# VHH binders against Twinfilin (twfA): the designs that were tried, part 11

Target 1, 335 residues: Twinfilin (twfA), of Dictyostelium discoideum (Social amoeba) (q869t1)
Amino acid sequence: MSHSSGIPASQELISAFGSANTGDVRLIKVVIKNDELVVDQKLNVQSDFETDLELAHSVLQKDSPCYILYKKDDKSIELTGYNWIFMFFVPDNAKVREKMTYAATRGNLKRELGASHFVDEIYSSNMNDFSKKGYQQHKLHQESEAPLTMEEQQRNDEKEQGLFVGGGGSGMHVHGISFPVDSDASTAVSNFINKKFNYIELSVNVDDEKIIFSSSSNIDIEAISSKISSTEPSFHFFRYSHQHEGENLDSIIYIYSCPDGSNGTKSAPVRKRMLFSSSKANVEQLVTSHNVKIDLKLEINSPSEISEESIINELHPPKVEEKKAFSKPSRPGRK

## First folded at step 21 (VHH)

Design m2 (from g2 with K54R)
Fold by OpenDDE, fold request of step 22:
Structure m2 (fold): chain B 335 residues (1-335), chain A 122 residues (1-122)
Amino acid sequence: as target 1 above (335 residues)
Amino acid sequence: QVQLVESGGALVQPGGSLRLSCAASGFTFSSHSMRWYRQAPGKEREWVATISSRGSYTYYEDSVKGRFTISRDDARNTVYLQMNSLKPEDTAVYYCARDKYTPGSYYDFDYWGQGTQVTVSS
């Protein structure tokens, strides 16, 4: 069950969206309140699809992120109802925590409502992009394969940022959101890079929205599991020095651990999980910015999910011996 | 060097039709949206129409909707403006422009031609 790392939609929201497909609703503004996606505002159709885009602009708040579900005039070919545009507004002045929460919840919202309803998506920090002119520009850009929309860029960035093995959560990285790094954390990273320590643990101070230092040590691979908390999420960098096929290797392993209540762990609050999940890329960059390649990325929920064996198997997957299908000798043709 | 050369401007009577052409060179034409602008005497330059890079989207200023049609021929690196039901108020120098994407700026362009004169008079 891919634990949807996002904030769930309220039943009211789900119902409202369903009703909107057959009603006069043009748009639904959705916000996060009390760890739930809720309807903030609904507006009815006033004019044609493009003209009514100004309504989307009118419901935005300059300092608060939100989603807008915007109904088009054309009906869906595949589904009952209309085509929809998914709008995601994240103002620059919004709190980092909010930005991250909304970014992490984006995919969940689409999934819960039915992703196929949404034929287009607009993501922007500029209120003016949620207008007729903004939409037109959006369409022009989409067609010109022009510079990767922030989303595409993010996707590319995400692609470039190696996929965490084991983590089902599509951590949408919101471009531009970087948590400040505490000096001790920076020092720890430096010490790791300089091989003073082969293991460092970093965390996020939720209140201060900062990446902070937790611990540094020299450990063996067998000790990795013991470094994983059953109650608190954290980030781990480990340099695994070992021999493989006669070569000495220093493999860099990046681990994101987040307890979810499984395997005897205590689940972290949803908000905290989202914050940490959204910080994965930023934390990774702390190490990669030093021109260090990460060889393995792992996302785990409990200490039991990581072992020496599991790490080795991921680093050095067993060569699937292509069983050469023994070509059955062609039976000599009966003359 | 990017070049845009407009042609087809003429004197026409009210209700008449005219087709403007803009020949583009010096860039990958098919990868860019194109625009038409016009400037009447004593007035500011105004946007008239836009066509997307692949021609899937066309947009028009309200005063020309239903009368003007923007199109493109990528094989000839040419954008066209078919103008029907011309009015005296359509009198202007018409310019073609290459669309430019600038975050936060709408209807931006980076190159335009010398323009072609369209005069609608009885």
Scores: ipSAE 0.814, ipTM 0.940, lowest interface PAE 0.5, mean pLDDT 88
Fold by OpenDDE, fold request of step 22:
Structure m2 (fold): chain B 335 residues (1-335), chain A 122 residues (1-122)
Amino acid sequence: as target 1 above (335 residues)
Amino acid sequence: QVQLVESGGALVQPGGSLRLSCAASGFTFSSHSMRWYRQAPGKEREWVATISSRGSYTYYEDSVKGRFTISRDDARNTVYLQMNSLKPEDTAVYYCARDKYTPGSYYDFDYWGQGTQVTVSS
């Protein structure tokens, strides 16, 4: 059960959204307060959905992230109610912590409300993009870029963002939110890239909002599980040098570990989990920016979830013998 | 080289109709949204209409809504502006432009033609 690391929606928000499908509500501004997604503001329909986009702009605060659930005028074919646009505003001047929290919660909000209600999404740091002209520009751009269906684009985005195998959380990387990297962490990454060490561990200093160095060493694959903490989240890079089918391979493995209370671990605080989860992409970029390909990404909660066998199986999945469909014997020709 | 050539401008009476054409060359026409602008004497250039790359979306300035229709023929690399119920206020040089996507910018374009004169006068 992939424990959604995001901030939960309040019952009020869920109810408000449900009611909006049958009511006169045009938009719902959603914010995070006291570790809960809450309704900040609701506005009713004033005109057509394009004209009313100016209402979305009007509810934004220049220094505060928010979500806007925006109702279109067309009804859903698949669901009861209307089609909705999911708007995500993240101003540049917002606190990094806030940006990360909102980014990490984005997928959870969609899931809790029903992702299928949202037929479009607008993400921006510019308030002006949440307007009639902004929406029009958005549509023009979408049509120009996407021979790909929105689903395909999302899939591609997900692929490009390197989906951590196992974590259901659509780690939507909030563009522009990067924690500064401590010099020791940078050095560790360099050492890893230069093959001085085949293993490095990085972490996030929550107070300083920095990526920091934890440890580096040369280890065997059997020692990986022992490097995973049962009480603290962490990032791991491991270069696995091995032979496969007669070829020497150096496989780069990226592991995000976050204890959640399962399998004998102590759950990290929710805020800490969110911060680390939001940093996954940034940490990955530390290595990939040096033109290093990551061959395997793992998200685990406990040391028991990782083993030499599990890693090898992921890197080199056993060839599923295509069960040759037993050719049905040709029915003997009726004489 | 990207080229846009407008045609169809003329003198017409109020209430009349006119169809402008813009022939595009030097780029993949079907991959770009197209725009019409106009500039009246002594006034700034103003946006008139936009059509998306696949034609799924059309947008108009408020003063021309219901009167003007933008369309495109990708086989001919041409964008059109059908103008009905013309008014003296519509008198201007009309320009076609290739839409440019610039984050944070709206109604941006990178190429435009020499324009065609439309005069609405009794």
Scores: ipSAE 0.812, ipTM 0.942, lowest interface PAE 0.5, mean pLDDT 89
Fold by OpenDDE, last read:
Structure m2 (fold): chain B 335 residues (1-335), chain A 122 residues (1-122)
Amino acid sequence: as target 1 above (335 residues)
Amino acid sequence: QVQLVESGGALVQPGGSLRLSCAASGFTFSSHSMRWYRQAPGKEREWVATISSRGSYTYYEDSVKGRFTISRDDARNTVYLQMNSLKPEDTAVYYCARDKYTPGSYYDFDYWGQGTQVTVSS
C-alpha cells in the first residue's frame, strides 16, 4: 500500500493541466484547499516564457504557499505538449503546518501530473525569485553547480598550477592592533563611499588575519536579510536611501553578523569569532576614515534578526509620546 | 589573487563597433559566470550583460539587446563584450566582474577590474 503521503490532485487540476499542454495557458497556480490540490488561477500566454515569468510573480501571495505550473515555450521531445517548470513558493511567514503540508505534497503533485513534464524546478521563499531575473539567476546557479567534465577539470587543474599569488594590502591600526586590508576591500569601500554600490560585504581571512572583500551590489532594504550568512561571520555596509518626515535621507548601516548556533545557524569556530569580533572596529574605520558617519550599528547572529521593519525602527524610533504627567490639580489651599 | 583586467576601450563614432576583453586570473574561470557593467559619468553603475559559467546562458540589459554580445573563452580565461551599433549613450567605463550567487540578489558579484573607457562621440 504505497502510503501516498501527499494531498491528492483534484480531477479538475489534472484536466486543466492536460488541456494546458495544448492550449494557451502559461501557468496554473495550485493551492491546497480542503485536503485537495486545486486550481487557484490560470493565466494565458502573453509573451515569451521568460517575459511571462512576471505573471508567476503576480499570482503569488505574500504569506501563502503555492505551486505554480509554468509552461515553457519549447515542446517536449518525449511527451505530448510543452516542457514545464515546477515552481514551489513557501514564504517564511507561512504557518509551519502549511509549510510541511506543501512540502510533503510536492512529490505527489509531480507524480500525479507526470513528473517527466517538468524539466526544471524552482523552490524559494522569496517572491522575487519567481520572475525573469529570478529565473535567470536560477539558471546561472544551476550551471555553476553542475559537475565539471573530466576535460574541464583537467584544464582547470593545469591553469591553477601556474598562478603566482601576489598583492600587498595596507594595514589599519585600531587600539594598537594592526590589520592588513586587502586592496579589493579598500576598493569596495571606496566604491561604497562614492555611491557606486549601496551595499558591500567584507570578511576576514582567518589564515592571514586580514580584511578581505566579499561582495558588492545595489540592493533594496528588503534584501539585507538575505545577505546575511547563517554559517559564516561577516561585515556589511548598507546605504539606505529613504524618505523620512519629508526629507530624503541616506542612512549608513553597519552590520556585524556572527552565527552562534541560534535560530538555525551554525556556530563559527571560536577562533574565527574572536578574530571577527576584534576586527569590528578596524572594519568600521574603513568607512569612517572617509568622514562618513555610521547612522546605525547592528550586531546580529542570524538573518532572522534583521528586517526592514527592525532597521527602520532603529533608525527612526517611534516618538514615545511623553505621557504628560497629569499635573495633579493643586489642591485648593484650604483657606 | 583574483584579478580581472579589462581592455579594448576606445573612442569610436556613433554606429561603430568595439570589442572589449577581460582577462581573468587567480580563480577557476570556467566555474564562474561573468558579467559586464558600465558606469557613465555622474550615473550609477549598471549591469550590461551576463554569461553563465559554461556559456549556455547569456543575458543582456534591454538597452543593449541586439547590439551587444557577451562571450567567453575558457582556454584563455577571457570574457568578451562585442559592442555594435554604438550610441553616445553607451559612453562609460566598462567593468568586467565575476558573478557571485547570493540568494535574493540577482546581479551580485565579488570581483571586478579597473575598467576600460568607452567613448562614443561624433
Scores: ipSAE 0.808, ipTM 0.942, lowest interface PAE 0.5, mean pLDDT 88
Fold by OpenDDE, last read:
Structure m2 (fold): chain B 335 residues (1-335), chain A 122 residues (1-122)
Amino acid sequence: as target 1 above (335 residues)
Amino acid sequence: QVQLVESGGALVQPGGSLRLSCAASGFTFSSHSMRWYRQAPGKEREWVATISSRGSYTYYEDSVKGRFTISRDDARNTVYLQMNSLKPEDTAVYYCARDKYTPGSYYDFDYWGQGTQVTVSS
């Protein structure tokens, strides 16, 4: 069950969006309030969709992130209703916490409303990008960069949503959403990079909006599970020095742990989980910015989900002996 | 070196038509959006039209909508401006420009030509 790491949409929002497909609504401004996605404002069609883009600009608040669901004039071929543009405004002056929450919730909102309704997406920190001229520029830019198909965009979005899928994918730089790093945390990272320690644990101080240091040590792989909290989310970097197939390897393992109530853990508040989840990429960048490659990324909820065996299996998956299909002996042709 | 050379400017009567051409060289033409600007005497340079790199999108200033058409021929590295129903207020030097994408800038360009004079006078 892919734990939707995002803030849920209110029933009102869902209903409003549904109604908008058959009504005169041009746009719906969506905000996060009380850990729910809610309708903040609705505006009706005034002119053509390009002209009405100025309405999108008019509903933005300089210091507050928001989503705008913007209805186009063309009807969907695949779905009942119109095509929509998903607009995501994240001002630079917004609190980091808010930025992270909105970023983490973006995918969820699309999913809950139906991602296929959205044929385009505009993401910006500049209010002026949510205008006729902004839209024009957006289209020009998209065409020049060989626009990602919606599927590709979705894939990118999914990638940006930090699917810690063990594959070496290029760190999704969530533009503008990073907590400052505490000096102790930076030092810990340096110590890790310089091999002073083969294990470091980092965390996020939610109140101060900072990445902070938790612990550093030299440990064996068997001790990794004991480093995982059952009550608090955390980030772990571990250098696994081992021999495999006659070669000495230093494998860098990045672990995001987040208790969710499973396997005897205590679930962290949803908001906290979202913040930590959104910080995964930024925390990863602390290490990768030093030209260190992460060999394995793991996301776990409990200490029981990680072991020496599990790590080794992920790093070095057993070669599925291709069962040589015994070539059935060719039936001797009846002469 | 990037070069843009405009041509086709002339004296025409009101209601007449004119086609401007801009020959581009020194860059990958098909990878860039192109723009037309105009500057009338004593006035600021004004954006007229834009065509996207692949030609999928065209945009026009309101005063020229329905009268002017921007197009491109990538095989010839040329952008065109077809001007119909010309008015005296269309009198200006017309410039071809290579679009530049700059975040937060919406009508930015990095190169432009010498311009071609269009005069609409009875």
Scores: ipSAE 0.818, ipTM 0.942, lowest interface PAE 0.5, mean pLDDT 88

Design m6 (from g2 with S105T)
Fold by ESMFold2, fold request of step 22:
Structure m6 (fold): chain B 335 residues (1-335), chain A 122 residues (1-122)
Amino acid sequence: as target 1 above (335 residues)
Amino acid sequence: QVQLVESGGALVQPGGSLRLSCAASGFTFSSHSMRWYRQAPGKEREWVATISSKGSYTYYEDSVKGRFTISRDDARNTVYLQMNSLKPEDTAVYYCARDKYTPGTYYDFDYWGQGTQVTVSS
């Protein structure tokens, strides 16, 4: 999904979408044929927005990926016409090449039609998710996963831990108990802080539920990927000495790796994965308790996600050009 | 422990109104969608209504749409079902349930109460 597939939208599709934005069309089914995005089917409004969602289900073919451009009944506040839902159906039993082609083409399609028209997106391998009941479940799930307010977060933490009956205390509160730390791990952290090593790896002993030492060394940033296991979860701290915009920096990078079976990795047993995941904050605190600031935190599922380029891009994001169209008119003589 | 307690069921005449309440405890109420189900004698349980965790979305089974209104009060950890224009076919035990997200399974739930009896009879 690194780059667009280069598959263009047909003129018919672009014209059909433009006309549908103000017309009586409910949905447009889009497929890829002869390396082009084409209209496969159009269906008109039959009823209200939610009742018509059954039409989206009716146009799916169980073995074939497709996109559906689905018109809502809500008008856009910033554009003429209506708001749309972008639907992307990719059944698991479709050919791998088809699945990859459609996934790589999704961004191009939205861009060529005007991404601002699409206020929601449904991506699924299950035909039933493209229906009235599927949409309802999608909206319920989106709302339940919204970030909690500060007050709600404190109440959740207090109920789960039972720390304060009265509530309302200031400052950071504890999320659970800390795991014990083996003496070798404590020594390794001290050696990292004292700059004896620029890299350490820590782990958790599942049987003892303790944070333990795995390794330490002095390495170049290019070697980090080779230090990360493809089969075991692990924690890593690295001091990256580099120069950015004329300034010498020693950036502290914290990496949690949890192989999940993707990209040639092997997933660890569920209990081990959960134990490592719940230890992230405790491991981080081993370093931050020495008044050391962590400049970048990364969670990865594969060693291949780590490179000097990816770390530099996260530490120093490219500057974004100022948008001339919104901040200042680019056309002379506008009224 | 998660607990849901329904109340407000009664005998009411056709055309009447009734408000059911469901008191929730043992979980973060504001982060969960809530549902009402009902079961008439000799029939299977059926879904009646759903309200999203922030209350932005409400959904109804077709036979009650326009007559029933689901609502929530997060300050009281309570879900309500306002039932208007009641018909004899609405006679059932009404259950409050907590929504469960299960991909590919719709109208799912993980906890429910003991129910409250609603009887619509002349």
Scores: ipSAE 0.487, ipTM 0.859, lowest interface PAE 2.1, mean pLDDT 80
Fold by OpenDDE, look of step 21:
Structure m6 (fold): chain B 335 residues (1-335), chain A 122 residues (1-122)
Amino acid sequence: as target 1 above (335 residues)
Amino acid sequence: QVQLVESGGALVQPGGSLRLSCAASGFTFSSHSMRWYRQAPGKEREWVATISSKGSYTYYEDSVKGRFTISRDDARNTVYLQMNSLKPEDTAVYYCARDKYTPGTYYDFDYWGQGTQVTVSS
């Protein structure tokens, strides 16, 4: 029974959406109230599909997340009714708790209303993306065959996984949560990049909603497991200087550790785990923004999952010696 | 090096037609949306039309809708602007631009040509 994680839709919302498929409603703004998805506002068709996109913009609140169910002008071929666009607005200034709740509920809302009704999705923290211009840009981008940047690829991946990714002028927000980085954490990253330290640990202050500095040091690969907590989530960057096949390599390893209560660990509170999980991409970006490539990413529960051997095997997978099938000697032809 | 070279600009009478061309080089043309802009004397540059990378989407400024058509030929690395029913108000230098996607920005471009002069006068 896939635990439907998320806030349920009210009967009113379900009914309203159903009615909208045959009525004059252009859009339905949906919000979460009292642990239920409810209709906040409905607006009727005023003009063509693209022109009416300005209506979507008009119902947004700068500090509050919302969903907008937006009806297109074309009817569905497979379903009764129209095609719809699913819009998810998550402003940067919204409370983290709200962002998380809305992000977690997105999939549920689509499922309850019928996911097949939605032929397009727009996710953004920028109000302007919910406009005619915004939509046009969205379509252009979708059709673009240009190689996606790593960040764009990540965004797409997150999108496919149902995770909120907001693209505002200020950068990509993964999982709808962008925590500010404490100065000490920034300094630590810089020190890591500048090879002052080959190891740094970062964390999230849940109360302050900040990425913070935990520790930095110069360690050997053997010591990495000892740096990982069995009771608290954390982020680790390690520069592994080693030789492989006669070449000196500096491999950057990114480790997200999150104890789940198994294998002798203690599980962190759910909220904390969620915050850390949501911060993985942002934390990664702290290093990659310096044009540093991460060679290995690991997610672990327990320190026991990390060893020199395990890391080396991941970085340098053993070449499966193609067992050269011993050519059976050709039986000398009986003359 | 990315290059865009506009051509086809001319003096035409009101009601006339003109076809502009933009030859692109130095990049994978088929992977980029293309745009046309125009700038009249003493006015700011304004967006005219956009065509998506695959040509599935075309967008126009309101004043040119129904009169102008943007198209592309990927085999020739060329984007076109067919202009019909030209008006004196259409007088401007027309620029071809390569679309650039920047999150949170609209009508962004990273390269444009030198432009071609279109003059509509009786």
Scores: ipSAE 0.698, ipTM 0.904, lowest interface PAE 0.7, mean pLDDT 87
Fold by ESMFold2, fold request of step 22:
Structure m6 (fold): chain B 335 residues (1-335), chain A 122 residues (1-122)
Amino acid sequence: as target 1 above (335 residues)
Amino acid sequence: QVQLVESGGALVQPGGSLRLSCAASGFTFSSHSMRWYRQAPGKEREWVATISSKGSYTYYEDSVKGRFTISRDDARNTVYLQMNSLKPEDTAVYYCARDKYTPGTYYDFDYWGQGTQVTVSS
């Protein structure tokens, strides 16, 4: 079945979390060992919850995924004990199978501990995001992005998946997950490169954890919008043959579609959206690895965003008088 | 298209106060976090303060915490920096900037203004 991981929480972990919820533990680092979620480290409160965020950074291992159950200083209004942050670190250096196992197990861990304890979530492949400064950046991003409250997003995701999956949304994408490519998908890419087809669609099989082939055909640009699902994330490559200012052009267009509930679409579960989003670069590389330049990359939330006019305007922007630019100062945050 | 215009920089005596303004145009102001940076002569630009898009969160560099206050007025598309108890070390060109979220990178931005000079001297 396509639901949360079958890897259970150890009795030690469940007991440690219950004890920490009413005690002086700041964080619990959780890892998967021998097909079980276990306690790897526990660290006690040293200072306020924001200052102690450096403890979360200190327990990360560059090449190993982990979860961190991080206790805040405020007490829950609804539950006994404190409010918690659920942290999920998936480093670039981790083995692919390990990354996939941790991604698939996240929901089960939250469910077994009680998702209502977790009032915030941080997911990242970058160690810098698990620090005081990283937390601040997380809060800024959440406020700028989400039209829904964290609780509303969590409830919606749980209904869509048919399982209890705790945790609010964050503005953070999961990086470093790279699925294997199915042979039919590789063949479809080759046929696209060799110009047998001017259109291919690829997707991700979440259960088999691979990039798979969906369809290929020869279509006109007017048909692209009808090929794009309003309910499922998907990847598309199209070769657009057209004339511009008297010149015949073949433009290669890469479209990532992720319906988010806007403009009449239906949002896929958060986990599925993250897995597709984390695969964007891997899917792009299937084409670019053949020394093929992609002329336009589009990320859309609705099929209605794609039209001949919108593609032409992106490929050949209306001429705009170029204004004299200011000298660009050095970026903050680089030392 | 995006424009950020700072104003209000002046020469002030130590212990004085000053209020900087940053007028924003060319984007949906209420959807973006905003920051102040400063650059002293011969120094790298440093982050000073940040305000979230709805104003729920403000963050300050340690040396200005308690003395500086960042605020925003979304009706006027303007960010402010109220600077109190000014010290000679606060002498710098002050820039406002629009926040850019980049995973793993702190204090990133994508647009900034020309700056406004603040000089604290007697």
Scores: ipSAE 0.453, ipTM 0.843, lowest interface PAE 2.4, mean pLDDT 80
Fold by ESMFold2, fold request of step 22:
Structure m6 (fold): chain B 335 residues (1-335), chain A 122 residues (1-122)
Amino acid sequence: as target 1 above (335 residues)
Amino acid sequence: QVQLVESGGALVQPGGSLRLSCAASGFTFSSHSMRWYRQAPGKEREWVATISSKGSYTYYEDSVKGRFTISRDDARNTVYLQMNSLKPEDTAVYYCARDKYTPGTYYDFDYWGQGTQVTVSS
């Protein structure tokens, strides 16, 4: 069971979504404002659902995460109303805290609106994936990754004869986003899980397109920023042993760092950044597949974004320094 | 090795029909989406149509939608392009290609054939 951020859907959002099932609404853009999921924009049907996908692209802001509830043209088999696509845009240059808040809130949003309405979902940091061409690529990829049927398996068995020759063409043949994992990386993950080390760094070898091992050690939290490259994208797992309000905690922190040229960093080439970004879930699964809960996921653009203070603030929020007393205590762990 | 062999290109009158075929070998055909591209004289190669690996989804460039139909026969490892209501603008070399998934790059491919000439005159 993963923990939620505790950010609820507004009554306006719930009402707008319910009404959209019977009206001309094509999409609802949802953002988090004042610790609440609210309607930011609502656009009507203008054409068929594929052509209207350009409306989804048009409502994105390059620096800000958002959700888009996108209505298809077909009716639900299970429910009254239409089928929907859940879209989650998380741009690379959004603030780390904002990215984590939206990621932690995604599940509650779907649950509060009724997960059965959403027959598909698109999660991307690339604005162009929320378009007609992006949708088409999404569907093609989904189908190619589907398990084979019995008939297809028999055909494949009969065609697997002979030698494989292919993928040798320079500049015209590349692998997808799913990379194999080098044995040293797998060993490093095992050593992290069995607590031999409290810190590991993983990378992607762009030339071989493999997840590889970079570093492991036992460090203090103050050293983690010095381990993060200002020139190369990288993945980090850290076990933070600390005390909070009288409790001893061992928090597992997953950091994806992608230098973008800010704060003295150097931006990596676009292809490299995309390869690392597309590997985030695969790298995360290396640890979570071992029955390990990740307590905090961070995406950063500079080592300067990581400090003991920033990690503590993300792990243990509600610290109000504003003069206003309008913030209300939230009940922990409820959805 | 991956091989794609197009056939069926011909000279045809406007309004006519033509069926292109692409025989595929050297890979698991049913696990790949397939595409048709075309290149008219003096123009860049352009995407025409795509069929998903199981055939559940077909997509067309706007100028051919409703006139062209892409299909596949997995038993024969063959992709077809049925071209109806042909216009002079459809004159091009038509290429069969294997889809490649590349994040952030759309209509990408990794292998294509030698092409087959379709000419729609006058």
Scores: ipSAE 0.438, ipTM 0.841, lowest interface PAE 2.5, mean pLDDT 80

